# VHH binders against DNA repair protein RAD51 homolog 3 (RAD51C): the designs that were tried, part 9

Target 1, 363 residues: DNA repair protein RAD51 homolog 3 (RAD51C), of Arabidopsis thaliana (Mouse-ear cress) (q8gxf0)
Amino acid sequence: MISFGRRKSPAIEETSLATSVMEAWRLPLSPSIRGKLISAGYTCLSSIASVSSSDLARDANITEEEAFEILKLANQSCCNGSRSLINGAKNAWDMLHEEESLPRITTSCSDLDNILGGGISCRDVTEIGGVPGIGKTQIGIQLSVNVQIPRECGGLGGKAIYIDTEGSFMVERALQIAEACVEDMEEYTGYMHKHFQANQVQMKPEDILENIFYFRVCSYTEQIALVNHLEKFISENKDVKVVIVDSITFHFRQDYDDLAQRTRVLSEMALKFMKLAKKFSLAVVLLNQVTTKFSEGSFQLALALGDSWSHSCTNRVILYWNGDERYAYIDKSPSLPSASASYTVTSRGLRNSSSSSKRVKMM

## First folded at step 22 (VHH)

Design y4 (from w3 with V100I)
Fold by ESMFold2, fold request of step 24:
Structure y4 (fold): chain B 363 residues (1-363), chain A 123 residues (1-123)
Amino acid sequence: as target 1 above (363 residues)
Amino acid sequence: EVQLLESGGGEVQPGGSLRLSCAASGFTVSSNWMSWYRQAPGKQREWVSTIYSGGDTYYAESVKGRFTISRDNAKNTLYLQMSSLRAEDTAVYYCARTIITAYELMKGKWDSWGQGTLVTVKP
């Protein structure tokens, strides 16, 4: 985060980091108020909505006026949609949806997480397309690290499979991202230990790298064989919660001459990934190259695969340049509206864009 | 400590046969996915064959029908039986676990742990 002034205070940054590690709240609250609510144990919308304004003010050490405004916003959010107007039925609706909610993997970019409904969804196959240099492999590595965030820190506590077709996986970069994740978790658990007396999580970057299963695939025949046997591997390692394929089409662009058969083989492969995602409640992320050319108000998209491929994936995210900024666009999803968010690739991994973070464009 | 020792290479005439061995220690061959790779001078590493859990085998197109991957669980050893050898099979051959962790990748240049075994097929 870029802010005006010399530095962010540790309390404000710790509150922001705690929000980035946990599923983001959608209420329009200041960081100070979010920090006070989190400190008092109000970490989800239902817990906020279930108390009186006087109790909330006392518990969170905020004014009753502030508590009233928070409850007003929370009630507006809770009453939206097809939920019952009866208070008891509303609670039952919240409880049912909370228990049935699919887990999500943060991207470490809050703006991107927001358009993804909280992050990359388990039980889905998400295609992420983009030109070289836009950050496809960076996102893949970020997710391989973030899936491991312990449940105590709001994560899945899972493991990752990374299937690397062209040797793009940079282990030194994975270590950097793992180190940043550990630092963020240490700040979060230090905050939670100090304010909630929660146990501190001890996790080292080595442990994160040990929990990324790396498959180097050198040909399309090897790739087909691997996918056909991936279910057996996952059955032996059921704590795997993300599978990254980087890139799904690489070996099929150069060495596969029959274009119609290529599309059928890749679509069959995507269907196998969809079965894996559903069977094991894990996220599958298929990285793919696209050609994009930016123009004002639109861009041209040239995916390497045809229409049958696009029907084989649950979600499609397109990464593109808009000026000197990186953007992600939800191109297709049954559950997410089309939307875009900017992001940056930093030494610590993916983060919000400076312009998005400050709502100021780079000049 | 995980160790892999390749052996059985040598010089052969075209059409000849060799059997390569990969003695493993520090892990159980039958419990792991195991692969053979090869690297000719000036070329990139090339996948040759894999034996998966349960014994299923797969081969690169360039060696299918000529090479056979197998293992001997009692000896904890992986094999590659090569027949009908051609000049383009000349390479240093390596065995490796098919799956490693990113931590293991960080520790080594290549998941072969040994010098490999040279196969030279004379013209």
Scores: ipSAE 0.624, ipTM 0.745, lowest interface PAE 0.8, mean pLDDT 77
Fold by ESMFold2, last read:
Structure y4 (fold): chain B 363 residues (1-363), chain A 123 residues (1-123)
Amino acid sequence: as target 1 above (363 residues)
Amino acid sequence: EVQLLESGGGEVQPGGSLRLSCAASGFTVSSNWMSWYRQAPGKQREWVSTIYSGGDTYYAESVKGRFTISRDNAKNTLYLQMSSLRAEDTAVYYCARTIITAYELMKGKWDSWGQGTLVTVKP
């Protein structure tokens, strides 16, 4: 257990939007180029990384070569977390591919975003497992709100699909999180207007709720039908950038005594979600319950489906209690190292733990 | 705001037929994904069928070949034609929009479900 006991000042506390603005200022750029980027409204790594080099050059009045180098630096920071140094012989082919880097969705917990490489990755299927009360549904709701953060504020400007299997979605909670997000954006744009002449935020909490498509699924047969036809819905609503399933296994626990058939059906659904994520460049988040199993002489934490299901997803995150603190652990990922981060669930959504003294330093 | 009125239920013998209706107000049936659900005594709500906004239909395995979902856009009405009825089809049947927004859920979650119509298939 690592405890960080320094309280962060409310006036200096990081928000997901404030963190994004501060990260843009950390790039190793000349003061004149920083001024041009800020004047054009490019102050967040996500907003810089999401445009083409030619658009950036035009908008910021810099050369295309300068814009390409800026995109390389910004994309490496987004893809690799806090440090982006590249060594070896990087060529023009590698630089061109940085324009295609994967967008990510902030969790509103910067410590969690860091171990996720910047947030929940589009084009991936991420499984998030945890015990009751650990915050699975809270994370799902948070992502459904955060995907909608406008590109001008460093977000994706997308919409969300929330598939609710057991009735865990609490619309009053979604409204609270949406209100906090709007307040954060208004504070950010008010700060940017005062110091950098940016326009005010236009979003209302009600607009955020209108952009969450909600499916209440009451049986496994309905769940199968939904997944089989979800591609058609998304093709009619192409601005969907996250699909949350809360929880993927709930309706399959009691209706199958044939384990092989259950595994086959769920694996087929996972493949369909992977195809959706790739086809539409969106994130899929599958929430699942953690169970214990006894194997090799010890108790192990496992998702309700066990190991067979976990191989069907790109990334696996396990949420757990460590004492009174909530932690997330990267259990499996082809691109992310194993790591842990603490988080807290507040009235405003997910945030860094108050025990995380590393964030008090700023910069 | 949103209102759904199911009708057409009743008692039938095994092998019989019924046609259920769902009159909708406060939204357009043809612009929404619409579903039928049923709930038998002591059981959870079960999905029966969906008609998608483009007109494609999908059915639960237990009712394929026996039930047909349809709509009449001029009447803003959803239908479920049931044939070859069995005892296990006995339930209260509900219609609903398959997809709503979180805003709509906040404003009228109780109005999203009709009163239902009872179908009883004699043993």
Scores: ipSAE 0.623, ipTM 0.766, lowest interface PAE 0.8, mean pLDDT 76
Fold by OpenDDE, look of step 22:
Structure y4 (fold): chain B 363 residues (1-363), chain A 123 residues (1-123)
Amino acid sequence: as target 1 above (363 residues)
Amino acid sequence: EVQLLESGGGEVQPGGSLRLSCAASGFTVSSNWMSWYRQAPGKQREWVSTIYSGGDTYYAESVKGRFTISRDNAKNTLYLQMSSLRAEDTAVYYCARTIITAYELMKGKWDSWGQGTLVTVKP
């Protein structure tokens, strides 16, 4: 009676590896760099933080500058464990950690993601304002694509609603960004497959476009009607994780003679979006135009709806030109400090500005 | 193939009534948000009315109380009953799905704005 000892299947170790891989995904890194790190065996923040920049660069086949940035990010994420600050005051970091627990949508620009705390937050309304041509629509389209990134790739695996008020949505551009996103995912999953036998994500650019619900709004009354019924739509489409309005004020500029009424309606609309964001745990992104306001002897960029509208949004981001470069500035946030980041609009979508690499050489 | 075909337009006197029809193919009207738009000569296209999948209806202020949007599920047809017509209601009227995908937009399936139907309100 040969007692065949049931070798306990090593099922337990696989779950721990999956959880540790999740930590490296929290770093605001490009899919390519992330893939390289994971391929090199750097799956947890602690493992990254414990290695030298030179060794990390060598192991992951990245530049020393990239390795240094990764280490900086990892160290910033690891150091937050120990300081038991005193009773009741949630330090900005604790707030950040609570916010870090929220699913976020990457912008595909790591510098921008960094100042956003990892990306656009779910459950929040984020206003993004800027001058014409600064790339507001590009950001909106990028987010519509990026929200669909599968969870296996560190995304939300969601769908997008895009409300177009100006006719600015370019489907060809959405396709370009979708193609680039698919390529990035393929690169990432290719690395993962080689090293972890992970399933390849089979997403097509066309699938991404099918997951963007497009609304064309031709009047302020239609916009109001749509917003009032958006809850029903989202309840029927629970996989929606982002709502983009491009732009929130366009129809209210042309069609409203009563400024007080306009402000009231917009405030109510903002409240509805906040409720939607919280109820369905989705991100709301309100694209807005900025105007120049003369204040304190200087021209300042102000959002077209004024300060009353700003109180209705959780986060406010101002896009601006610095010479020929595009920048984003966190103007208002309950959880994020004011900060600026450069971004570039490329044929592949939003990316980091190349100049971040040149400033390291002059030091 | 998604198709929308508007009909019922014509010339009518002020205060008169018309009923527009939009025959849909390639999708179910009752399962979609459907809208009417109109475009007057030299003006931008404007929203007129929407019927949501749940049957709720909304109207532009300019047509509220005068126009009624409805649908016949068996006929897969959208309607716009217009009453108390005014000169300013003169336009080409279009029906459309309110919600489309970016994919459908790319394929031009949505721009199948029917050819529209002309409504002329003339004394």
Scores: ipSAE 0.718, ipTM 0.875, lowest interface PAE 0.4, mean pLDDT 85

Design y4 (from w3 with V100I)
Fold by OpenDDE, fold request of step 24:
Structure y4 (fold): chain B 363 residues (1-363), chain A 123 residues (1-123)
Amino acid sequence: as target 1 above (363 residues)
Amino acid sequence: EVQLLESGGGEVQPGGSLRLSCAASGFTVSSNWMSWYRQAPGKQREWVSTIYSGGDTYYAESVKGRFTISRDNAKNTLYLQMSSLRAEDTAVYYCARTIITAYELMKGKWDSWGQGTLVTVKP
């Protein structure tokens, strides 16, 4: 009676493949390039980092330049795992790598994500300034949706706080962007299911709207009170990964007679947001208006209510018009170089400008 | 359906007191952040006070020490006790949920501003 010992099938290998596919999604790549990489079997950062640019280009049917950029991104992402902090002291190199490894929220515009280092960074306060109509609110709404993208799809799987000071939040627009986001996720997960037997993510646009906490603020005093209470709220809602203020200075433009006091209050508020961002590892996005200031013989865009309070922000992005096209410029960052990218506001949310897609095809 | 019904307004002399009530239906007051607002004739809407789900309270500087926000959980009602009333306190007073979801906003659960209750402080 030969007892045929049932060989325990190695259940271990399936969990590793799902985790590996997730790493390639963390790279700030266009959906097209990402799809090509995945199709070529490059699902983990380690697999990408170990291949030559020429081989990657061949395998993924991309240009050598694109492959080189991907390798650079992959190598930057792989280096973040191994150095044990000796006694809590971080060297500058470790700090740089930690910053590069921080979870980021995509804008759904790859060109904008590229200049942002992969998207809006957690643990940082990012100020986004621009003229009326440039799409600040659109960016805020997009980020409130995109923060919810599941980790399986390369997102954070978080929730959003949206503080509306101007009454600019359009729920119909949020729904439209949520619908587009769901479609994009379905397309991605459908592809992954067909090729890799991955589980499909089922998310509804209504679920996305339920995960946006909406605050309407009607005065600067109410705004101060809310900001003072946000720590408690976030501690009770740990899934929150982004706080959006639209806009930070609106109630301070009309209601303050003392400019020095106004600046102090705004600076204190910015510091509170920085503390929140670090403590809870979430992104803070402060939308602001810009004005034209005359400096050095030319008109320059300046943040509303001056620059004195904005020094408390980690990153500063300026949105501007170049003819009929929208651009974002990195004005200030400790980690990002100054750069510009075009973006478009579509019925599906933020996207790359059509002109930029043509340039990538010519290289 | 979410409904808010304000009451308790009236005419009062300077230095007098009033208690406003806000009866809520369709949600639990104790589980929500609730606020009082007021709008004087020809002026913008002004925040007055907020009570958070944890019971913490905040007040506008103009009403601090004079007004008290509270709630009765059994009655699902929000209150505003007003004392030492001044002519500047003359306004229509509204209650509202301070925080909602975008989904609730889409369903019209936030914009249902009650009619408010009028407070008139006259000599």
Scores: ipSAE 0.781, ipTM 0.896, lowest interface PAE 0.4, mean pLDDT 85
Fold by OpenDDE, last read:
Structure y4 (fold): chain B 363 residues (1-363), chain A 123 residues (1-123)
Amino acid sequence: as target 1 above (363 residues)
Amino acid sequence: EVQLLESGGGEVQPGGSLRLSCAASGFTVSSNWMSWYRQAPGKQREWVSTIYSGGDTYYAESVKGRFTISRDNAKNTLYLQMSSLRAEDTAVYYCARTIITAYELMKGKWDSWGQGTLVTVKP
């Protein structure tokens, strides 16, 4: 009676591959570049860090410069596992890397994400100003959806607060963007499933809408009250990763006669948002209107209610028209250089302008 | 179905008091942000007060110290106790959920403003 020893089938270390694929997603790369890396089999930081720039460029069909940057990012991410021996002291370089490693919310426009350093940053207050119709609300809605992208898809898996001061929030538009987002995720996860046996993300557009907390604000006093209570709300809803105010100055433009008081209140409000952003590691997006100011003999676009308030914002983005095309400009940032990118508002949400895609094909 | 029913309005003399009620159905008042609004004739809607699920309360400056927002959890009812009423307090008063989801908004739950209740402060 030969006791056939049941060979314990090696528990396939399936858990390690899923965790390793997740590491590549942590790199602040464009979705396109990320897709190329994954397609090339570079799913873990270690695999990226061990390859030459030339080989990576070849394998992922990217430029050598891009490959070099990716390697740099990968190496930086691998090195950040070294516990700085000095409890609490971060050098400026480590701080810079931490800032670069901050979770970001994609705009679904890679060109815009690029100038934003990968997207809207958590722990920061980003002011986005622009003329009516330029797509401020569209960006706000897009971000309220995109923050919910699961971590498996390279997102934050968070929830959104949308503070509507003007009644500009279009739920139908949010649904459209949510639908498009789900489709994009399905495409991505389908690809990953096909090639890597990754689990498919099953998210419904309705689920996305359920994760957007909507506040309608009818006065500046109500706005102040809401902002004062947001900390408590967010503490009870820790999954919130973005707060959008559309728009921050609307009620202050109409209801305030005392300019000094207005500025003070807005500054205090901005500080509260900064505190919230840092405390909860969430992104704050303040949509603002622009006004025309006469300066140096010409009319220039300026943010509503001036710089005295807006200096409290970490990042400032100005949306503007160049002919029939929409552009975003980084006006102010401690970490980002001034740059411009085009974007398009489509039925599927924010996207790259077609003109930029043609330029890439011609190179 | 989410429903809000305002009541308790009427005519009152200046300096008088009135208590408004908002009976809620389809959701729990104690678990939601609830607000009172008012709209005077020919004026825009004005925020009056909010009570959060935790019981914290906020008031517009115009009503601070005179109005008190409260709730009865057992009755699932929101209240607005108004005292020292003024002519300027004359308005239709509405209650609403302060926070909803975009999904609820899509389902039309936001516009479920009750008919409101009229408060008239006349000498």
Scores: ipSAE 0.789, ipTM 0.901, lowest interface PAE 0.4, mean pLDDT 86
Fold by OpenDDE, last read:
Structure y4 (fold): chain B 363 residues (1-363), chain A 123 residues (1-123)
Amino acid sequence: as target 1 above (363 residues)
Amino acid sequence: EVQLLESGGGEVQPGGSLRLSCAASGFTVSSNWMSWYRQAPGKQREWVSTIYSGGDTYYAESVKGRFTISRDNAKNTLYLQMSSLRAEDTAVYYCARTIITAYELMKGKWDSWGQGTLVTVKP
């Protein structure tokens, strides 16, 4: 009587596949490129990082340049897993990798995300300045929606605080962007379900709007009071991952007669935001108006918060018009090189400009 | 339905006192950030005071030391005790929720400013 030992079939670690698919989603890639990667079987960062650019390009039917960029992104994301427990002085390399591994909020414009190092970084304050109509509020609303993208879709799954100082927040616009975001997620999750039996993320546009905490501020004193109380609020709402102020200087321009006092108060406020960003690992986005300053015989765009912010770990982005096209420029960053990218404000939110697709063909 | 009803306004002499009330329905005052605003004739609306869910209070500089914001949880009512009233305090006073969601904003819950209550400080 030969006892046929029932070889227990190895429980396929279903948990590992779901986590691996989640990693590829974290890459700041266009939906089309992401879809191609997934279709080619590249679902985890490790699988992407281990393949050559030429093979990746072939397998995913993308350009070698695109493949190289994807590999670069994947390699940047893989290096962050080694917990070197050394409680000591982080070497510059470790710091660089840590900065690269920081969760980021996509703008839904890949060109803009690229110059931002993958999107708006958590733990940092990002000042975004521009002229009226350039789309500052649109970016703020987009970020308030995008921060909520589930981790399964490569997002943060967070909530947003939106501080409106000018009455510029348009809830109808937020709804439009939320609807577009949901459609994009449905398309992605539908694809994943079809090919990988992944669970569909069910988010409603209304749910996205419920996750945006809205504050209307009517004076500079109210703004100061609010900022002083934000730490407590955020401590009670740990799922908040972005704070947007639209705009940071509006009430200080109209109500302050003493420029020195104004500068001091704004500097203190900025410091508080920096502390909040670091303490809670959230992104702070300060929208600001650009003023023209005459310097060195020319009119230059200057942000109202002045150079006093120059010593802080703050990213500064300037939005500007180049003809009929919108551009973002990295003016100052501790970690990002100066660069520019075009962006478009569409009915679906921020997107790449159509002209950017033509430049890749001529090279 | 979210409703706010302001009351307690009236005429008072300079140096006098008034207590304003804001009766809330459809939400709990103690679990929300609540604020008082005022609008003088021909002027913009200005922030007066806020009480946070934790009980912390903040005041505009113009009213600091003279006004006290408080709440009665059992009555679901917000109060503004005003003392040492001045002519410049003459305004329509409004209460509001300080924090709402974008969803609530879409549903029109933010603009549900009550009718306000008029405070007139006259010699």
Scores: ipSAE 0.785, ipTM 0.900, lowest interface PAE 0.4, mean pLDDT 85

